# VH-VL binders against f4iux6r469to655: the designs that were tried, part 17

Target 1, 187 residues: f4iux6r469to655
Amino acid sequence: RLLQRLPGCVSRDLIDQLTVEYCYLNSKTNRKKLVKALFNVPRTSLELLAYYSRMVATLASCMKDIPSMLVQMLEDEFNSLVHKKDQMNIETKIRNIRFIGELCKFKIVPAGLVFSCLKACLDEFTHHNIDVACNLLETCGRFLYRSPETTLRMTNMLDILMRLKNVKNLDPRQSTLVENAYYLCKP
Key: E = the ipSAE of ESMFold2; O = the ipSAE of ESMFold2 at other seeds; V2 = 0.75 times the mean of E and O plus 0.25 times the DockQ between their complexes.

## First folded at step 4 (VH-VL)

Design n04 (framework fv_mosunetuzumab; at its last look DockQ between E and O 0.76; V2 from the best seeds 0.00; counts 0 for: pae O 4.5 > 2)
Fold by ESMFold2-Fast, scan of step 4:
Structure n04 (fold): chain C 187 residues (1-187), chain A 119 residues (1-119), chain B 112 residues (1-112)
Amino acid sequence: as target 1 above (187 residues)
Amino acid sequence: EVQLVQSGAEVKKPGASVKVSCKASGYTFTDYYIHWVRQAPGQGLEWIGWINPNSGGTKYNEKFKGRATLTADTSTSTAYLELSSLRSEDTAVYYCARDYYGSEWFDYWGQGTLVTVSS
Amino acid sequence: DIVMTQSPDSLAVSLGERATINCKSSQSVLYSSNNKNYLAWYQQKPGQPPKLLIYWASTRESGVPDRFSGSGSGTDFTLTISSLQAEDVAVYYCQQYDSTPTFGQGTKVEIK
């Protein structure tokens, strides 16, 4: 069972080796099983998200349903969690948004979806949404800020974030979190 | 293949309790919420509540709070609805349905359990 | 609670013709921050559980035929069956999930 090795793939070499072996599987059922396994990564294993995203990016060239299914599941999860207060713990929201951010760096998740997620968090600037927005920015904010296609929109979003921080008089921990995320993106 | 298989029909007298089961297979039971929805004969659908099998957390429709109890057994991948103080207006088909992480739209449903309350 | 009202209660349509079912919510189910409508549609045949057809007002569930489509935003929603087939005879329900789930009363679709 190749999927049993996924949690142990903690290096580029290990995930690439597993990905090569998985490329020989071509059934719809096996691809659905892989997507489910990737999506159900434990919320404590955030270090795996970059490796899983690399695997998805590698498989995208020959198995286009894998990235499509995973992105749909992540988008559905984000939209379910963002509006419904306290139905899920913060760890689930952070896993979701960090996976979206990692996939964005491989161009599997389009920048437009990332900006939609960020806008949703900024429009409803709650404690959890501040954490989610800052985790997203820490994961892919610099990537988007430095990319010519997204620099202008990122600059605008970061300006809105800082304005909200100042206007809403956040507590010290939230204020620090926002500042750290902001300066991580900027030169 | 995802399946939710419910227990068989029940006939109860007013004032009794009923416990309906819903056995899940074909997916990881703890990844999805289980909701309960009832349908009186010839009537529409009425939401009762949900349980998160991973945490044991529950949420109830105010109309059923105090009479409905939702539980889940992760070792058997089975969810349960217990409804107490039964009245004739509780006669309905009771469905379990799964929900992806609290999304509250229902992609798979059990076949339904008819509960008849009569004296 | 958000009240869902469907119209008509019953609809008779000839085979191959278009069927249109309306659903109104007592409050908007559009979340402006993500621009999503928290609305689903279900099909229920006699003796069977409901079957998911559409979620996010217009996203068709996997395996659902192309003749089913959802449209609308805010408080006014429509389910359209572009070319009614015999197997489409059923009761159709809308459901909101913006807050605690509530369903419409249902619309019965029959062959004319």
Scores: ipSAE 0.557, ipTM 0.825, lowest interface PAE 2.2, mean pLDDT 90
Fold by ESMFold2 at other seeds, look of step 5:
Structure n04 (fold): chain C 187 residues (1-187), chain A 119 residues (1-119), chain B 112 residues (1-112)
Amino acid sequence: as target 1 above (187 residues)
Amino acid sequence: EVQLVQSGAEVKKPGASVKVSCKASGYTFTDYYIHWVRQAPGQGLEWIGWINPNSGGTKYNEKFKGRATLTADTSTSTAYLELSSLRSEDTAVYYCARDYYGSEWFDYWGQGTLVTVSS
Amino acid sequence: DIVMTQSPDSLAVSLGERATINCKSSQSVLYSSNNKNYLAWYQQKPGQPPKLLIYWASTRESGVPDRFSGSGSGTDFTLTISSLQAEDVAVYYCQQYDSTPTFGQGTKVEIK
């Protein structure tokens, strides 16, 4: 099936070719299967997220249920995970937030969702939420900082991030992660 | 596409042990927790515990007082519940269930395994 | 541990009429940071595993008919079947996932 080829799409040409071939298979059942395949990207293959997001963006104007279903699943996953502090699987949280960030750069996830996720992490800036916030910023923070419509809000969020770094007792790894994320957004 | 297929019914004597299997397919087994829930005849649902197949981490309902052991074999995509020192009140249908992306609510359930403990 | 209490334990409803099932938690399952109620509803027919109907208190799972709706917030929740059908005869369970999962005792729905 074409969906088995998704993990092998490691270039723009490969994902674009698969996207074209997929257009000939358009049905409601097939669209649901595609969304599930995109959502279940292996946590070891985060480089695929940009290519998957590109496919979603290409299909979005013609197959509006694809982006809406995927974004709903990602948001539901974020909300499930952000509250579960005794859960130990950070890799799933990182996959989730990086996918949200990639989709934001393709204008599939609205910036408001990204800011909501970031705010939730900054409100309880401990444990995995530090890593999640920094990964979100590394993925789409510069994009939002450079966009006129979101520059002010991103600047305010970055100011909050650095204030939290300065007043929280972060270990050296966390401190470095925060600094790297900040300077990727605002070099 | 996602399926959880459990092992067949078991009949055991008090004091014995039982091991129920749950074979997962249609998704990446190590990305999601497997929970175990039981249901005595005519009764409600009782949570037993979960396993994270990626790390081997587990959490148990204290009611089972160390009698339950959850394991996972990533090479076969199979989760196991072992319940020892069986009593008549352990007679139940035992379900495995996948949590919805770490949420601890359950979008897919196995078909159930009846374990009967009789003298 | 959060205790979930359903009422009634059973009810009989005429075909096409409304069925209402209540669920109360011993503490709030609303998380203020995301404004979500961590509550799900399941349907279980005889000889079958439970089937997810509702999550986040009010969101229907894919493929669940529109006649099923969930409402409530905090500690008090309701599952409503607006027009009971023959295939809706089942036991219904609420479940919280704010902390360690716990289920209500179940509500059996029958046709009168």
Scores: ipSAE 0.168, ipTM 0.686, lowest interface PAE 4.5, mean pLDDT 89
Fold by ESMFold2, look of step 5:
Structure n04 (fold): chain C 187 residues (1-187), chain A 119 residues (1-119), chain B 112 residues (1-112)
Amino acid sequence: as target 1 above (187 residues)
Amino acid sequence: EVQLVQSGAEVKKPGASVKVSCKASGYTFTDYYIHWVRQAPGQGLEWIGWINPNSGGTKYNEKFKGRATLTADTSTSTAYLELSSLRSEDTAVYYCARDYYGSEWFDYWGQGTLVTVSS
Amino acid sequence: DIVMTQSPDSLAVSLGERATINCKSSQSVLYSSNNKNYLAWYQQKPGQPPKLLIYWASTRESGVPDRFSGSGSGTDFTLTISSLQAEDVAVYYCQQYDSTPTFGQGTKVEIK
C-alpha cells in the first residue's frame, strides 16, 4: 500500500514522490485513510513531521478535507491532553504540538490556533505544559516572530513566558528549556 | 479496522478471582489507553480504570483499588483486567474500551465479557 | 467524583418526532482556558456495547447521522434526535471526562 511508505519518507524528494503517486487516488475513503496515517506518525520519528506537513500543504488546494480533518484531529488531541496532569506520555504531547507547529509554517494551521495552544500552556504553566510550550516555540516561534502580522502577539507571548520563568519555581532543565526557546525565537 | 475482542464468559464463586482479556487489532496498541468499564445486569456503566500500554502506567477508580489489577502484553497486543475477592455484586458485563491518548472518551469498545459470581 | 444525572429515565416518542434527553453534572465540565465542555454521549442498543455519538458536548463523531445533535454548556446538556428512526431505540448515556470518568444513569428511548 502507498501508506506503508510514509515512515520511510525522510527527504523532500521521497515525500514529494509519494505525494504525486497518491494524487491518483480519488475517493473520500482514501483521503480519510491518508489523514489517519499522517496523524499516526511514529512518535519516535519527529523528523517526519515536516515532510508530512509538506505533503498536506501540497494536497491542500485540491483536497481540502485532508488539512481540515488533520487539524481537527490534532486540536482534539491537544485539548484532550492539556488539562490532564496524570498523563505520563510526554512524547505524544511533543509529537502533537510539533506537528501543529510544522503545519503552521506551511500555512495549514492558522496562527490563531498556535497562539491558543500557547496561551493554554501559559495559563497552566507547570508539568508537561512547560515542555509543550517550549517545543511549540522551537518549531514555529521564529517564523511567527518574523512574520509582520504576528510579531506583536508573539513578542507579548514571549514576554509572558519569561515572566513565568522568573516567577515559577522551575528546575534547571525547565529553566534552560525556556531560555533556549526564547532566544531561538528572538536571537 | 479497529477491533477489541474479549475473552469468553466466566462463572466464579465468591472469593475467587477472574482475569478478562482484551485483544486489540487494527491500530498501534501502545498509542492508546485501554479502559475497563462494567455494567451490572439492567444497570448503568461504571468506570474501573485505565492502563497505558506504552508505559504500563495505571489509574484506578478508588472503589476498585486493591482488588483490580490492569496489565498489558505488548507482544500480543492484549490488555487484561484481573478482579480478586469476587462478590455477587461483581456480576456484570465487563467492557474494554479504547480512549484517545488518555482523553477518557471511548471511541471503540470490546463486545463485553459476562462474569457471573454465584455460590 | 462528578455526578451525572439524566432525565427522563425513559422516553416514548413517535417515529419521526423529536426526542430530547437532558444531562446535568454536579459541577461544571467546562475548561475556561480552551472553552471546551468535557462531555460525551453514547448510544447502547440491546446486547451491544455503547457507541460514541458526541464529544466536546456538541461535536458529532464520524458516521453518526445528522439527526443526532448535542448542545449545552457548563452543567446542563442536551442530546436531541430530531426525527426518531426505528434504529434509534436504545439507552443513551452522557459521560464527563473532565476528571475521573462518570456516566449518567441512562435514558431509555422507545417508540410510542
Scores: ipSAE 0.257, ipTM 0.733, lowest interface PAE 4.0, mean pLDDT 89
ESMFold2 (binder alone), look of step 5: mean pLDDT 93; pTM 0.935

Design n05 (framework fv_mosunetuzumab)
Fold by ESMFold2-Fast, scan of step 4:
Structure n05 (fold): chain C 187 residues (1-187), chain A 119 residues (1-119), chain B 112 residues (1-112)
Amino acid sequence: as target 1 above (187 residues)
Amino acid sequence: EVQLVQSGAEVKKPGASVKVSCKASGYTFTGYYIHWVRQAPGQGLEWIGWINPNSGYTKYNEKFKGRATLTADTSTSTAYLELSSLRSEDTAVYYCARDYYGSEWFDYWGQGTLVTVSS
Amino acid sequence: DIVMTQSPDSLAVSLGERATINCKSSQSVLYSSNNKNYLAWYQQKPGQPPKLLIYWASTRESGVPDRFSGSGSGTDFTLTISSLQAEDVAVYYCQQYDSYPTFGQGTKVEIK
């Protein structure tokens, strides 16, 4: 019942209310059900990712298996998809990376995983990987750029991104995506 | 409880077609790809292809090009493998298996469907 | 196509002893950008479908006993059963997922 309300939680108030109610259903089985429901967010419902991440961050202090399970599932999904060019699932790749980025802003996803994802995309600079990298940067690039612990590595990654843009034959759409992502990180 | 339940054994003559079903339950059907893998008697496992039930998009092993057709019905949470122009070497147990959106490792498998092609 | 070759074809091990199965790929299944090996291991008992044991070469699937472990990188991989139990009698298959899936020919594990 409570999990059926997740797609309707389109405000901080609504997600916080559901999070409080969920605390009364604190069993291992219910925590696994919640993680699966959060992970299976529809590919087109990107607006929900910040609210779901907020819920996970709130629950993390008392139910540490929730963030652990979700992060592992997202990492497994990223690694499965990043290498495979012949898969028709760009929407899944974008949902995956944006969720990772939103969770990074709550410090649920460690910065090291985000940098690993970004490096993989830059190392194999395909059209899909450019979209994925730019979505990641739009979601959490500014957060990582201005954080003392990550600013140096973020600066290096942005320099690599711009170098690749300058030396590769990118179409106008991809070139624009890279520029927009870069300047969102460095406003 | 996640389950993939396949249709029963089939006996076909060379040149015929067979259609095997795989009914999913216990999870969101459109959240996972369905793969088909076969195993000839005394042999190893051979991948046939996958279908994304949400989009209908399919990918096939080149060996089965033109003979295998993968479909899915989201209203019944059922995936199908149709194999045409059957030969004796198509005699095998056919499995459906799920993965999360193209991961291509398989956490749950159907029980298998024996297809025997004999003259 | 990436060809997967297992050795040995069959292995007889006493209860409580270590079983070691090898798997070689014709091409590297290590993706250098993420340092992941796109390799899984399955257990198949007679009359049953395969069951996932290991993915990413060394990550144990939930519910799989810790006596099962995977190791290796690139083209050479090993599945180890540290203390063979009676229920471990099965055929074991490696599978790569770096490109479209291919499986090894299988290794049959039996009790001596």
Scores: ipSAE 0.294, ipTM 0.761, lowest interface PAE 4.7, mean pLDDT 89

Design n06 (framework fv_mosunetuzumab)
Fold by ESMFold2-Fast, scan of step 4:
Structure n06 (fold): chain C 187 residues (1-187), chain A 119 residues (1-119), chain B 112 residues (1-112)
Amino acid sequence: as target 1 above (187 residues)
Amino acid sequence: EVQLVQSGAEVKKPGASVKVSCKASGYTFTDYYIHWVRQAPGQGLEWIGWINPNSGYTKYNEKFKGRATLTADTSTSTAYLELSSLRSEDTAVYYCARDYYGSEWFDYWGQGTLVTVSS
Amino acid sequence: DIVMTQSPDSLAVSLGERATINCKSSQSVLYSSNNKNYLAWYQQKPGQPPKLLIYWASTRESGVPDRFSGSGSGTDFTLTISSLQAEDVAVYYCQQYDSTYTFGQGTKVEIK
């Protein structure tokens, strides 16, 4: 029943309140149900991803299997989608990558996974992968750029992105998308 | 201590396949790409390909496409190179080496695996 | 593919003297945005795997003696051993990591 309230949690206060209430119903079955509900967030509800990530981060301190299960499901989904050329809707790919990025800002998703996702998109620089890479950078790129542990790697990845933009004949939309993502990370 | 430990020497006949392993320890296996590089006797270094152990995504040198297959098992932190349709020209020492996120240099290498292809 | 060419193929240097190895790339490996040269140098002794010495053309890997230095930019690079020691007898390879991965043919350094 508490899971029915997830789509309505459109503020920090609302998601924090639901998170506290969920702690009273802690069981293995309920934790698996929660992870499934969070993973199956609708493609049109991207605004919820930051709140869901906050909930996961809060629960991670006492329910370690929640972040582990969710991260594994998201990684498995990314690997399935990144090589499916035109079989999946772009919105599904964007939901996946933005959730990974939001979780990275809470240190639930390790930086290594984010860089793996970004590199996969740069290695196969298709229309969908350009959108996916730019959404990832817009979500957590500045967070990774300003961190001492990842600044050098972020700088290198951003330079690779700009080099690909310059050698590929991108349409004006894609060119603008890449430039916006780059300058959002490196103001 | 970072280590990449490879499987032992192999002797194969022309037309056979060989599978070489590279077991990683002392670091987070999924944070580094694993490259495969070979060196024929008395010759230089030749890049074969890389695998991202986190995604399973691979890139190959065009020369080895269709014959080389790179895989990784994250549960055992082990990378594999399988080379099929072996010829005498494939006689070489095969090395694995790591590369952070596929965007850097090769800072640690395995000890090498000698593969000899002879009749 | 970017072709890496080293010179000389081999050189003999007396103990304590300077050894100089050159490496030329068929295309620039300098990326102007970060001002980095995507070039590394490796040392390989008989029966051993290559060992990283230098990355970014001039940055020495941790634990590598300061007698090893790298210089150059764009297409022309140099590895210098300022005072050759007995343990430095090896084959040295340059490598670009800008567009895939290619190595020079190697330079054998021997004691005179």
Scores: ipSAE 0.005, ipTM 0.505, lowest interface PAE 12.6, mean pLDDT 86

Design n07 (framework fv_mosunetuzumab)
Fold by ESMFold2-Fast, scan of step 4:
Structure n07 (fold): chain C 187 residues (1-187), chain A 121 residues (1-121), chain B 112 residues (1-112)
Amino acid sequence: as target 1 above (187 residues)
Amino acid sequence: EVQLVQSGAEVKKPGASVKVSCKASGYTFTGYYIHWVRQAPGQGLEWIGWINPNSGYTKYNEKFKGRATLTADTSTSTAYLELSSLRSEDTAVYYCARDHYEFWSGSFDYWGQGTLVTVSS
Amino acid sequence: DIVMTQSPDSLAVSLGERATINCKSSQSVLYSSNNKNYLAWYQQKPGQPPKLLIYWASTRESGVPDRFSGSGSGTDFTLTISSLQAEDVAVYYCQQYDSTYTFGQGTKVEIK
């Protein structure tokens, strides 16, 4: 019943209340059920990702297997999809990468994993990888750019992004996506 | 039912600023970009910009950069357009509109009723 | 900027007659990676905001009568009203959302 309330948690107060109630459940089986419910967020409900990430961050201090299971599932999903050039399931790719980005802002996903995902997309900067890279940058790029520990790496990645935009002769939509992502990261 | 309700008509002098509001209801406000579009009397539609209410991130039409400011208040589910340094050619009906919620889709499924801004000396 | 050009500027048709509106983009709005045309059609009646009719060039918005249909790909698009009704008197706009957002100049549909 508790998990049925997840899609309705569209505010910090609602997700925090559900998180508090969930803290009374401490079995490994219940934690696996929560992780699966969080992972299966609807593709059209991207606004939930920030709240789900907040819940995971809150639970991380006392239930370390929740963040580790979720991050592993997201990383596995990313790796399975990034190499499929003619795969048409862009919604799954966008949901995946935005969740990774939201979790990065709570320091649940380490910056190194985000940079690994970004590099994978930039190495093969065609097809859906352009949309994936741009969504990742929109979600956590400014956070990483602002952080002293990641500012230099972000500056380098943004430089590579703009060079690829110019070299690859991107179509108008792709060019606009890259522009928007770049300016959302940098002031 | 999804609704976007805008503030009332405004009359301004050249050089003034105007701030138009757009109150959303019937959906999760933070889940959808809000676009601003204007229409001068007897003319077509011109896109001004969008805001992501969840992040506060904005994108502007180059023509309006430096004069338009888009903001959103998630506690009241209200988006705002502020346009500064008003000129007579800014006289138009200003609309807010909800993005159809697909990343970079840009089709606008629900529109506010419009706010007439008249700039006259 | 992608320039959107509609034709004709004005169209007068009898009740029950077929109305056809054309829209041309200065650049292709077909995105090769997802095979979607980033093109929408809107209806605007006097004193009212625009209403979304068609998105992705040919997908009809929920609640829109089936007499409205969209077709075309790349740079050439058509909105068809198969049997014009009195309530269809309006200005119709095409819109691209591939590279920012630009609208056609509008086509006014009137009853003869």
Scores: ipSAE 0.005, ipTM 0.452, lowest interface PAE 15.7, mean pLDDT 85

Design n08 (framework fv_mosunetuzumab)
Fold by ESMFold2-Fast, scan of step 4:
Structure n08 (fold): chain C 187 residues (1-187), chain A 121 residues (1-121), chain B 112 residues (1-112)
Amino acid sequence: as target 1 above (187 residues)
Amino acid sequence: EVQLVQSGAEVKKPGASVKVSCKASGYTFTDYYIHWVRQAPGQGLEWIGWINPNSGGTKYNEKFKGRATLTADTSTSTAYLELSSLRSEDTAVYYCARDYYDFWSGYFDYWGQGTLVTVSS
Amino acid sequence: DIVMTQSPDSLAVSLGERATINCKSSQSVLYSSNNKNYLAWYQQKPGQPPKLLIYWASTRESGVPDRFSGSGSGTDFTLTISSLQAEDVAVYYCQQYYSTPTFGQGTKVEIK
């Protein structure tokens, strides 16, 4: 029942209230149920990802298995999808990568995983992977660019992205997506 | 078998426009970019532009911007090059060529037979 | 744009002998991250469209005889025909695809 309220948590106050209530119902079984509910966020409900990430970050200090399980599920999902060309998977890929990016801003997802995802997309620079890479950069690229620990790596990745755009003769939509993502990270 | 079949030769007067077609068969038309390249008699190859048939997106060589228009009709698997304001130096064989979209490429594995466009008064 | 320059403009080679064509780019076409050279070679016979021979500087296209080979890296590339046959009389073009596609001026190969 508590978990049925998750899709309605469209503000910081609402998600924080639900998070507090969840702390009183904590059990190993309930933690697994929560992770599955968070992971199964609808592909069309991208606005919930920041709130879900906030909840995970709040719970991380006392329930270490919640972030661990969620990050593992997201990484497994990314790896299963990155090489698939099925047109029906694009929305799932975008939801996956944006959730990874939101969790990165709360330091739940390590920067190394984000860079691994970016490299996978750049190594196989298909229409879908361009959209995935640009969505990831839009979500957490500026955060990584501004952090001293990741600035150099991010700069290198952005340089590779711009060179691939020029080399691969992208159509105007894809070229614009890359340019917008680049300048959003590095104004 | 992959084939690109182009329309027949054209003779035009200076200032006219020409539209060349390139009909693809033997593969999924929307999976590959189509480029256009021309060759003046006895001269080398000059790239004009590309079209992505899946999106309709295009890119043009700066020399041809404003005069060349690339289009594609997915229902007939046909790409088109329209060149306007023709000059005598536009006399050339015009080729369409296939570029593999999903792989790291920009080389042309299949070419049309060419369309001779002659511009004379 | 990257300028492609071939040498020689023409060469005459006896049947069974080696033919070598050189291609130079005005800047490197080697992408350091994947260690690939964005260079292709084409053969064009009179009245025919160009035919792809080599891509990625040294990868032979399916169906192309093994007497054709590509080599080189960065800015300097070579197409070699190890034993020229009568059907190899043609104009050969190099092309870069590191940026907007550009072609060399062509090298005419003839029997002497």
Scores: ipSAE 0.006, ipTM 0.466, lowest interface PAE 13.3, mean pLDDT 86

Design n09 (framework fv_mosunetuzumab)
Fold by ESMFold2-Fast, scan of step 4:
Structure n09 (fold): chain C 187 residues (1-187), chain A 119 residues (1-119), chain B 112 residues (1-112)
Amino acid sequence: as target 1 above (187 residues)
Amino acid sequence: EVQLVQSGAEVKKPGASVKVSCKASGYTFTDYYIHWVRQAPGQGLEWIGWINPNSGGTKYNEKFKGRATLTADTSTSTAYLELSSLRSEDTAVYYCARDYFGSEWFDYWGQGTLVTVSS
Amino acid sequence: DIVMTQSPDSLAVSLGERATINCKSSQSVLYSSNNKNYLAWYQQKPGQPPKLLIYWASTRESGVPDRFSGSGSGTDFTLTISSLQAEDVAVYYCQQYYSTPTFGQGTKVEIK
């Protein structure tokens, strides 16, 4: 029943209230159900990802299996979708990568996984991978660029991104998308 | 409790068609792809195709294009495989199997439906 | 299009001993960009559907005993059962999901 309220949690206050209620009712079975519900967020409900990530971050200190299970599912999904280029998968790929990025800002997803996702997209910088890379950078690129631990690696990735934009002869939409992502990270 | 429950065994004559059902429960039906895989008696596994119940989109193994039709009814959480122009070589156990978002490895399987095509 | 070939076709192993099953793909199933091998292993007991054991070549599915392990990369893969138990008698299949899914022909594991 608590999980039916997840799609309606469109504010910090609402998600925090649900998180508190969940803390008092938790069990191993309920934690698995929660992870499944969070993972199955509709691909059209991108506005919920920041709130879901906040909930996971709040629960992480006392329920370590929640972030662990969710991150594994998201990583498995990314790796399943990254080489598939058909149009059916674009909304799913964007939802996946934005959730990974939101969780990275709460330090639930390690920076290493984000860089692995970026590398995969940059190594085959065509089709949906351009949109996926840019969505990831728009979500957490500035956070990683400004962090002393990841600044150098992020700078190197951004340099590769800009070089690929020039070499790959992208169409105007793709070129603009890359420029916007780059300057959002490095104003 | 995730379950995929398939329809019962079928016996068909060459040239006929067969329709096998797979009823899903214990999860949100539209969140997972349903694949169909067959196994001839004493032989290995052969992939037929998948359906995305959320969109109705399908993908078929080239060997089955034009003969296999995959459909899904979201109101009953049921997937269907229809195979036409049956041959004796189509005698097999037909399985439905689930994957999450097109991963193409299969975490849950139906019990199988034996389809026998009389020579 | 990718052809999966297993060896041996059948294997007899004493209880408690190591069983090793090999799987070879006609093309690499390693996606270099994410460094993942798109390969799974299944166990099928008589009268039952296949059961997922391993995915990503070496990741054990939840609930699968530690004695099962997967290894290999690119075109050559191995499933190892470190200490064969009676309940492990089954046919084992490898499957690639790098392209359109294809399975190996299966390896039958029996107790010697």
Scores: ipSAE 0.500, ipTM 0.819, lowest interface PAE 2.9, mean pLDDT 90

